# Miniprotein binders against p81326: the designs that were tried, part 87

Target 1, 226 residues: p81326
Amino acid sequence: MLHFGGFIMEINHISKILEKEREEYIRNKVEEYLKQGFSKDDAVNKANQSWRTYIGHRIQDVIYNLLKKFLKDSGLKVTTDKALNNRNLPEELDKVKRLIAINYGEYLFLPDADVIVYKVENNDIKIIAIISVKNSFRERRFETTYWKLKLKESPVTSHIKVFLATPDKDNEISYKCPNGKPKKMRIILEYELDGIYFLKEDFEETEKAKHFGKIVEDIIEISKKL
Below, E stands for the ipSAE of ESMFold2; O stands for the ipSAE of OpenDDE; V2 stands for 0.75 times the mean of E and O plus 0.25 times the DockQ between their complexes.

## First folded at step 9 (miniprotein)

Design aE64Q (at its last look DockQ between E and O 0.83; V2 from the best seeds 0.00; counts 0 for: pae E 2.7 > 1.5)
Fold by OpenDDE base, look of step 9:
Structure aE64Q (fold): chain B 226 residues (1-226), chain A 83 residues (1-83)
Amino acid sequence: as target 1 above (226 residues)
Amino acid sequence: SEEEKKIEELLKKAEELLYEAEELAKKGDYEEAIKELEEAVKLLEEALKIAKELGNEELIKLVQFLLKLVKYLIEEIKKKLEE
């Protein structure tokens, strides 16, 4: 049993736990925006938008920290695109950055990579997986699939697994065909990505759609094949 | 570091208590489950203290979340006791 398995399994409550902070956060932000001269309606709207961004980052941070901890014993390393967004990088991270870069001819750009899992063997870096963390799919619904497809286009990056982790609080992709109607987003994401990991219990499980608790094991298994 | 090892040990123990609490709750032993979780909170608080002393922001954030998680579970179990 992987260390911290119990904590990973209970991650289902992450949205509820973090939402407890919402009221206070919104109140404070509304007050801040009112002081800045916004109307009440604008202040509320901006506060809600700020909350969405805030909660998204919080979830990303939690997932990053959990994965970093759980993968440490396996010798796997974890970083983020944020950490790579520096002019002066340690050699290791500079290599990681280069190994996930997508070629656009004259330019190299990084995919959205909330979490990057890699291993170091004999001074060689191998990128194992990129995990995109999405709290909601209101914006950039297929951005992760775009990056997956772009990564596939290069022999340098084609081996990199791309996973989506989400609580899917609005049940946008939890089921493929609820009420007999296909949910395009679920179907496309599941088809294009290497896996979807849910931070919840109420979802349609498939070979590619799993509970987040399985992600560590899956990553370790992939790492052994690389 | 020795301190990091201590944090890891505390987290491991807390996880064990979480598991025990879950099993107790499944059996309907909610009061005992809460006791186990409260002990887990103590361990996590100690871990948080050490993490803060180390200035390790990542560990601080992790442990803080785990604390919130365990406390949430306690609340949920308490609700079941009132039902």
Scores: ipSAE 0.559, ipTM 0.824, lowest interface PAE 1.0, mean pLDDT 91
Fold by ESMFold2, look of step 9:
Structure aE64Q (fold): chain B 226 residues (1-226), chain A 83 residues (1-83)
Amino acid sequence: as target 1 above (226 residues)
Amino acid sequence: SEEEKKIEELLKKAEELLYEAEELAKKGDYEEAIKELEEAVKLLEEALKIAKELGNEELIKLVQFLLKLVKYLIEEIKKKLEE
């Protein structure tokens, strides 16, 4: 029962807290689209799609700020893929970017890494973990596993832990065999990733599938091995 | 800085109150749990004021979320108290 911050353990409520914003957000967006000339039905559909993007970014921001706060005392630093795409990149972040980039011949891409944890030790940067934040699994279901597999292809990146953090509000990956049938998405994600961290209580816990409140302890333990 | 140190102290105390409130709520001591959470709100409001004076957008966002979290917990415990 290590103390990593009582606030991070209460992340269970993030979806409910953010859902209070939904009604006002949708109302404002519908009005914007109506002013652009869309029909009522189209404006509503576009507003709902906009909300799904918005809530995903809000969850990512919360996770980023919590991890940054609660990993700081352990000498661990946190950044985001958005920060790494900045044109005026400080040398430290440029090194982080280069250490996670994946080579596709003429092109160099960053993995879908919403939050990146690293440390600076002996003037070296070591990437500890990449955390992909998914609000739902309706699209790009296995993108995180693809990035883990690509990172494993190089000895420079093969040590990087790849985690998935999700509220999984629709229970798409919460259980291995819902209704008695294997859930392919949960089974493959758990097999390929280094961990799945749920921002809720109602899920099937395993060695790799844990409550998000355990992520700080896990990251700190991994960092000590590097 | 001294201001940043004070925010850290306020956040730590608020975390302790949150922990104490959760233990009280598990025991069914809902009224006392609410009192502890209300004190945590006061500490977080002070931390938010200092964060705004510093202009620290990341810290402002963090404290604003923590305030929403604690207020949500108060609402949930009040529902259990009415039952």
Scores: ipSAE 0.420, ipTM 0.761, lowest interface PAE 2.7, mean pLDDT 87
ESMFold2 (binder alone), look of step 9: mean pLDDT 86; pTM 0.835

Design aK12E (at its last look DockQ between E and O 0.68; V2 from the best seeds 0.00; counts 0 for: pae E 2.4 > 1.5)
Fold by ESMFold2, look of step 9:
Structure aK12E (fold): chain B 226 residues (1-226), chain A 83 residues (1-83)
Amino acid sequence: as target 1 above (226 residues)
Amino acid sequence: SEEEKKIEELLEKAEELLYEAEELAKKGDYEEAIKELEEAVKLLEEALKIAKELGNEELIKLVEFLLKLVKYLIEEIKKKLEE
């Protein structure tokens, strides 16, 4: 039984561990912007904006590298939508791209899928899951559900599991009925997606809403059924 | 490559130490768990050096995070020991 090789509950804390970098990051960025000639107030605002982008990319990179490492022994491969948007793709990645692309008439677009898990069997590629990493729900709250619905429209993509990974630091989707009132965002995301994996300990667990440390086992089990 | 094989070996040994540390911590053997984790830090620091010499950005990012994770674990276990 595989649990990130003993990292199981600590991997739930990816965001918490990386947040320790914030103070030094902001200090360095403010100094950088001041040297560029910005006022103190502008430098602070720009540094905070820069941090929000930086930490989102950091969390995504960590998730990508951990999944790539821990899924390798099960014969599973991992890539990103960023890698798939390169102009000149190797044949394998070109096939991955075409297997997840959504048709909009004359145009073909990738779903916003930060991480893609697939396997190769006898030169055939099978897409297992896509994982959307959201650090915050301040914008495009239901983007991931839109992509799940679009993937369900075709028999070629309808089997693809769509997961959301999030620290949800502001508790926007951590509980179904906070204060006795149903939380629309949590309820709809859980209903439409195949799973929500929290990068923290404090949230309402369900069959679909789980600790992030469970994701490797879940992906491996899904891959065995495909 | 030979260097990538060495990094993989170091990571596997570090993962074994983390597993052993987790089992020790479950038994309440916090000081021994910390010793195992400190050994894992040494292995990960060696892996990071090799990854940087290779210029492999993916391995560098992975090992840097694993170092942060192990140091975080040491801090958490030390808190339990002080209670």
Scores: ipSAE 0.452, ipTM 0.780, lowest interface PAE 2.4, mean pLDDT 86
Fold by OpenDDE base, look of step 9:
Structure aK12E (fold): chain B 226 residues (1-226), chain A 83 residues (1-83)
Amino acid sequence: as target 1 above (226 residues)
Amino acid sequence: SEEEKKIEELLEKAEELLYEAEELAKKGDYEEAIKELEEAVKLLEEALKIAKELGNEELIKLVEFLLKLVKYLIEEIKKKLEE
């Protein structure tokens, strides 16, 4: 039994670990923006925005690297939408790109796919899952659900599982009905997506809302059915 | 590559030590847990060195994060010892 338990279980601390870098990052960015001629207030605001983007990418990178590592032994491959955003792709990645594309009539567009899990069998590529990584839900709250719904509209992509991975640091979707009030975002995300994986311990667990530590096993299981 | 295999081996060993440390911490053996984690740090540092030598940015990022994680855990356990 591949005890996926050690590093993945401790992922709960990712937000705290990365936030230690915040003060220095903000200071450096503020200085940079001041040198560019921004006011102090503008510099601070821009630095904070930059940090949000930065920390989001850092979390995505961590999740990508972890999944890549832990899925390797199962023969599953991992890529990103960024890797697909090239004019000249290897044949394998070009196929992956085509297999996740959404049809808009005259145009094909890719869903937001921070992490893409696929397998190669007999030179055929099967897309298993797309994982969207969100640090916060301030922006694009239902973008992941939109993509899930769009993927369902095509027999080519309808089988693709869409997961959300988040530390949910602001407890925006950790509970369905805190204080008796339904959190629409949690309810909708859980309903529309195939799963939500939390990089934290304090959340309401359900069939679809699980700890991130279960994602590897879930993906492997799905891959066996495809 | 042989170097990548070595990194994988080091990461696996580090993960084993992490698991042991967690079990020790659950039992209240915080000092021993810290020792295990410190050994894990050494393994991860070696892995990081190899990853840098290979120029594998993904592995570098992964190992750097894991190193930060283990160090964070050590700090958290140390806080518990001071309580």
Scores: ipSAE 0.657, ipTM 0.864, lowest interface PAE 0.8, mean pLDDT 92
ESMFold2 (binder alone), look of step 9: mean pLDDT 86; pTM 0.839

Design aK61R (at its last look DockQ between E and O 0.64; V2 from the best seeds 0.00; counts 0 for: pae E 1.6 > 1.5)
Fold by ESMFold2, look of step 9:
Structure aK61R (fold): chain B 226 residues (1-226), chain A 83 residues (1-83)
Amino acid sequence: as target 1 above (226 residues)
Amino acid sequence: SEEEKKIEELLKKAEELLYEAEELAKKGDYEEAIKELEEAVKLLEEALKIAKELGNEELIRLVEFLLKLVKYLIEEIKKKLEE
């Protein structure tokens, strides 16, 4: 189970590894936009905008695929909030959707959860954790804490661990007290969430702020206690 | 399917090679670690061929990323060796 523990620590560089795709991606997109009749300047700007969207989704997809692979031998299953929004869900996923949905009176909504980890025991489903993947914190910086607080309001969902995974390239939450001053965003996120997992090496490690490579071991340990 | 089981076997073998390479690199045995990782690349390339024949896009993306990861590790260990 822990065989990937050593190599999972090496994949802390998911964002760095994927960034190598940028040059080819931009070149291809500029060519595509030029063929559509855009000026060179417009094509470059549009290609850069396209890359920002692409790399964010690419990081989410890699995390999803890796967790799905690494957790499989422990009997853990992985899905996404996007998959749960499909019209015709298999019975298993429909149960997952109902177990994680948040009640807003006459309305029922899914939390913003890029990756959802669950297990199935004798046709019973237990949701273990959700992972929010944030490439940057320019907007909606406390969205993940909102979902944690909402999940804690019900005994049906209060056990669900809420994790944040991020490259945090701009060091917005990497340190608690940079230059001796408390960083509100880091302190609140760490206090409210069950864990923050960094896709880089340079950050302040704590009990809850860890290298991404630890996430698989942590999820497996949590699942054993449920 | 039988093809999917073959891919799982190849990934498992590659995983064992990655673990062995990690231990070798910790000891400073960089040339041997690279040798293990190069064998892992071969296994992953075979797995990728099978995944492409199946048309399984999720599996293709997984194996492609694992290949990038192993090649990244080889590159990093080669930097240590050249020192």
Scores: ipSAE 0.552, ipTM 0.804, lowest interface PAE 1.6, mean pLDDT 86
Fold by OpenDDE base, look of step 9:
Structure aK61R (fold): chain B 226 residues (1-226), chain A 83 residues (1-83)
Amino acid sequence: as target 1 above (226 residues)
Amino acid sequence: SEEEKKIEELLKKAEELLYEAEELAKKGDYEEAIKELEEAVKLLEEALKIAKELGNEELIRLVEFLLKLVKYLIEEIKKKLEE
């Protein structure tokens, strides 16, 4: 039993850990923007926006690296949409790119895929899962859902599981019906996606809404069925 | 590579120590938990060194995060110890 338990379970602290860097980051960015000629207020706003982007990328990077590490022993491979956004791809990645592409008639476009999990068997590539990593849901709240629905429309991609991983720092989707009021976003995301994995402890657990610690096992299980 | 295998081994050992530390902390053995985590830090620091020598940026970033995580846990346990 691959005791993935230690580091993955403690990932709950990712937001807090990374938030420790915020003050210094903001200060430095404010100074940078001031030097660029922005007003103090604009500099602060820009710094905060920069931080949101930065922290989002950091979380994505951590999740990518963790999954890559923990899935390695199972023979599963991990890549990112960023890695696929290259003119000269290795054959393997070129195949991966093609296998996740969504048809828009004259054009093929890639879904947002922060993490792509696939396996190689007998030189054939099977896409197992796409994981979207969201730190907050301020923008593009249902983008992951859109991509899931689009992937489902093609027999080539319909088998691909789409997961959302989030610390949900603002408790936007942690509970389905807090205080008797349904949270639309949680309900829709849980309904449309194959799973939501929380990088925190305080959330309403369901069949589809789980702690991030279960994602590796779930992916491996799915892989065995593909 | 041999170096990558060594990193993997170190990470595995660190994870084991983390697990032990968690169990100790659950039992209220905070001092021992901290010792285990401090040992995990040492292992991760070694792993980081090797990763840097290899120039493997992904492993570097991973290990750096894990180090931050373990250090954070130590701090949190220390707070509990003071309570």
Scores: ipSAE 0.534, ipTM 0.814, lowest interface PAE 1.0, mean pLDDT 91
ESMFold2 (binder alone), look of step 9: mean pLDDT 86; pTM 0.839

Design aK68M (at its last look DockQ between E and O 0.84; V2 from the best seeds 0.00; counts 0 for: pae E 2.2 > 1.5)
Fold by OpenDDE base, look of step 9:
Structure aK68M (fold): chain B 226 residues (1-226), chain A 83 residues (1-83)
Amino acid sequence: as target 1 above (226 residues)
Amino acid sequence: SEEEKKIEELLKKAEELLYEAEELAKKGDYEEAIKELEEAVKLLEEALKIAKELGNEELAKLVEFLLMLVKYLIEEIKKKLEE
C-alpha cells in the first residue's frame, strides 16, 4: 500500500481551509464592484459568484498539484486542459491533446479535463484518466457524465477513466439514499463515471465512491493494465 | 535537480511528522502532536523557500497548501487542548 501520506488523508479540510479566505475576498470584491458603479446588492451577488469561481479554481489547483506530486514516483505525468490550450505545444502535450480529443465529425473538441493523467512509454503516450474537480453541483450537474459518455464512443478514448473529485460541501452526492430517498445525482454520477472521490470523511463509500486518498493508488493500478 | 530532491525529502519528512502527529492526537497527546506539526511547518517553509528560488510555481503552490493544512491542524488541536 503506497503510504499515501497523511497529507492526502487530511485533504478533508480543504474546504474549511480555503473558506477562511472568503470573508476578505468578498469584501474586496464588493468594494471593487461598487467602484465599478454596481449597486450594493449587485456587488454582493457578483462577489459571491466570483468567490464560487475562485474557490473552484483553487480546489482544482490543489488537486492537480497533489496528483502531480504523488504520481511522479510512479512515472506518471499530469497536465490540464488549460495547459493544452496553446498553439505551440511540446510534442508530448500535443500528443496528449490529440489523444483526448472527441470527434464531432468536422471538428475535434476537448472534454473538460481539469486533470489529465498519462504515461509515456517508448515515446508512446497512453492516457490513463481524466479527473473533473467540482466544488458544487449547482450548475452543469452531469457535464462530467457527458464527457465520459462521449469518450466511450471512440476506441481511441474508450479506455480513459473519468473520475470526479469533490469535497461535496453541501452533501449533494455524499449519500445515495439518505432517509430512504434516492439522490438522483449521486446514483447517476456513480453509475456513469468510473469513480467518485470525496475530499471528506462523511460520505457513503461504495466500490466507485471512495475517499480521495484512494485515487492515486487506483490510477497507478489502472496504469499497469494499459 | 538536487534542489527538487531536497524539496521532496522535506515533503516526505513533513508527511511523516504529520502522520506521527495524527497518531499522537488520537491518543490524546495533543502537545506532542503540536510539536510534531510545528516541526513539519519548518520543513515545509524550507521547501517553499527552495521552490520559490527555483521558480517552480506549481511546487510552491503545493507547499503553500500543505503549510495551510498543517497550520490549520495545529489550530484545531489547540482548540481541543482548550476544551
Scores: ipSAE 0.490, ipTM 0.787, lowest interface PAE 1.1, mean pLDDT 91
Fold by ESMFold2, look of step 9:
Structure aK68M (fold): chain B 226 residues (1-226), chain A 83 residues (1-83)
Amino acid sequence: as target 1 above (226 residues)
Amino acid sequence: SEEEKKIEELLKKAEELLYEAEELAKKGDYEEAIKELEEAVKLLEEALKIAKELGNEELAKLVEFLLMLVKYLIEEIKKKLEE
């Protein structure tokens, strides 16, 4: 009867919903670039590139806001790597930043952690999961796997779950063996990451590859274990 | 705040309406499903107004997306009704 996270399940339509914005966005950006002195061909090309960046950020924002909403009643908090890079962090976020930073000698860097889920218990912060949001796998295909491996190298961060969230519109990782041929990218990502969450219906579901709507329940279950 | 609690109540009611609309659409009751979703739009529009009055940009962005989602569902059901 009760359907937990009705809004969260309908996120599978996000690509179709956001595509409706594309025509107006491109038109506005072409006009903007023409006013900056670019040729029409350059303006169109730059507008298309701008759209790819915009839709990626838009998907990240939606995921962040939905997770923040749906995890709040379970005592879980959500932030972003962008928020953690601000100069004047509240004490709580400064602790979150320190708990996920990776040391490279004299330099500290945050992993590719578009969205970070954590909890606070009596002034102690426990990082539960980081979620990398990828709209396409044309570039830096295994960056999320790299960060998972780096987090496993330290006892302080080895418990942190690393998830990938993606609409995968072009079916780059939706199936393990399309047409009987193993898909290296899907197989490696699924093997190394703690989970892949698809923002669409059509993909090969496994214990680690799931509908995005399941992510809230999974995070809550993990948090009770920690 | 009290205003944020009101927004959460509006969002909860809108979610219940989505659940009901999905069940109606499964039964083929498309006109009834659209009515439920239109009510959800009203609740989300009220929630958006309050979020903007608060200056809560994160909550406003969430509600704006939820509005787009519900309007998308209405369009899809209307297509089924035409068929």
Scores: ipSAE 0.476, ipTM 0.788, lowest interface PAE 2.2, mean pLDDT 87
ESMFold2 (binder alone), look of step 9: mean pLDDT 86; pTM 0.825

Design aK68Q (at its last look DockQ between E and O 0.54; V2 from the best seeds 0.00; counts 0 for: pae E 1.9 > 1.5)
Fold by OpenDDE base, look of step 9:
Structure aK68Q (fold): chain B 226 residues (1-226), chain A 83 residues (1-83)
Amino acid sequence: as target 1 above (226 residues)
Amino acid sequence: SEEEKKIEELLKKAEELLYEAEELAKKGDYEEAIKELEEAVKLLEEALKIAKELGNEELIKLVEFLLQLVKYLIEEIKKKLEE
């Protein structure tokens, strides 16, 4: 049993836990925006937008910290795109950055990579997986799939697994064909990505759609094949 | 570091208690489950203290979340006891 398996399994409550902060957060932000001269309606709207961004980052941070902790014993390392967004990087991170870069001819750009899992063997870095963390799919619904497809186009990056982790609080991708109607987003994401990991219990499980609790094991297994 | 090892040990123990609490809750022993989780809270609070002393923001955030999680579980179990 992987160390901290119990905590990972209980991550299903992450959305509810973090939502407890919402009321106070919104109130404070509304007050802040009112002081800035916004109308009440604008202040509320901006506060809600701010909350969406805030909660998204919170979830990303939690997942990052959990993965970093759980993968440590396996010798795997974890970083983020934010950590790579520096002019002066340690040699290791500079290599990581280069190994996930996508070629656009004259330019190299990084994919959205909320979490990057890699290993160091004999001073060589191997990128194992990129995990995109999405709280909701209101914006950039297929951005993760775009990056996956772009990573596949290069022999340098084609081996990199791309996973999506989400609580899917709005049930946008939890089921493939609810009420007999295909959910395009679920079908496309599952087809294009290497896996979807749900931070919830109520979802349609498939070979690629799993509970988040399996992600550590899956990553470790992949790492052994690389 | 020794302090990091201590944090890891505390987290491990807290996880064990979480597992025990889950098993107790499955059996309907909600009061005992809450006791185990409350002990886990104590361990996590100690871990948080050490993490803060180390100034390790990542560990602080991790432990804070785990603490929130365990506290949430306690609340949920308490609701079941009132039903």
Scores: ipSAE 0.589, ipTM 0.835, lowest interface PAE 0.9, mean pLDDT 91
Fold by ESMFold2, look of step 9:
Structure aK68Q (fold): chain B 226 residues (1-226), chain A 83 residues (1-83)
Amino acid sequence: as target 1 above (226 residues)
Amino acid sequence: SEEEKKIEELLKKAEELLYEAEELAKKGDYEEAIKELEEAVKLLEEALKIAKELGNEELIKLVEFLLQLVKYLIEEIKKKLEE
């Protein structure tokens, strides 16, 4: 039985869709590296690394563009940490940056905030949610929880919801107790974050662990409280 | 912009075709569902052309992905027909 919906609901297929590009991408990249003088083994390793970076950026761009499209009708605005890191910021984005930045003495750092959702009322900016997009959990697996905890320390950021969006292709956090054994990463991420949104169909759904298609409704509901 | 409004109209029409195709697929009307999705591809290709003429990189990336998504759905339904 086939079940699908509008564009936001069908994003669950993103890994399968993008995987079709992998073979051609790898072949082209290996050829490029061979022309640069790398050995065959080095070219293959570099091509695989290039693919992981490429696919991560692709997923982030898709999520950003879809959220920007579908949240606009509710008066919500969307930006990215990359846009906030530009040297020539419009005044509005400079305010967004200041509202989420964490001070470490002489340094200001943005949290792990691939996508930021905010609204503007009477020239006041309210940050609604930060969405961290992770394709894999081999490194920095708890970085998002660290940033959630840091945001809770300040009265101006404590209301900000912190979400994780992931295809979780390798099932690293899809289930809480696979084969009866607790999966620490899934349990800790779900406990500490405000939500985990999966870009796939097969995972253990809970109050905080949902299909990505639900994120628009959730963000809109949160924004009504602010 | 008038061009941006045209793109938004095309995207809206394409998404309505996806909803209609879903209802058709639930009823087992796979050939008609594919027909609706192929029309959505035409609309998205028109939207992509306009987005490229505007040089709007965000819209180009969005529409390119939506095209890949709809084509993926068409192939999945075609697999069902072969059974």
Scores: ipSAE 0.553, ipTM 0.818, lowest interface PAE 1.9, mean pLDDT 87
ESMFold2 (binder alone), look of step 9: mean pLDDT 86; pTM 0.829

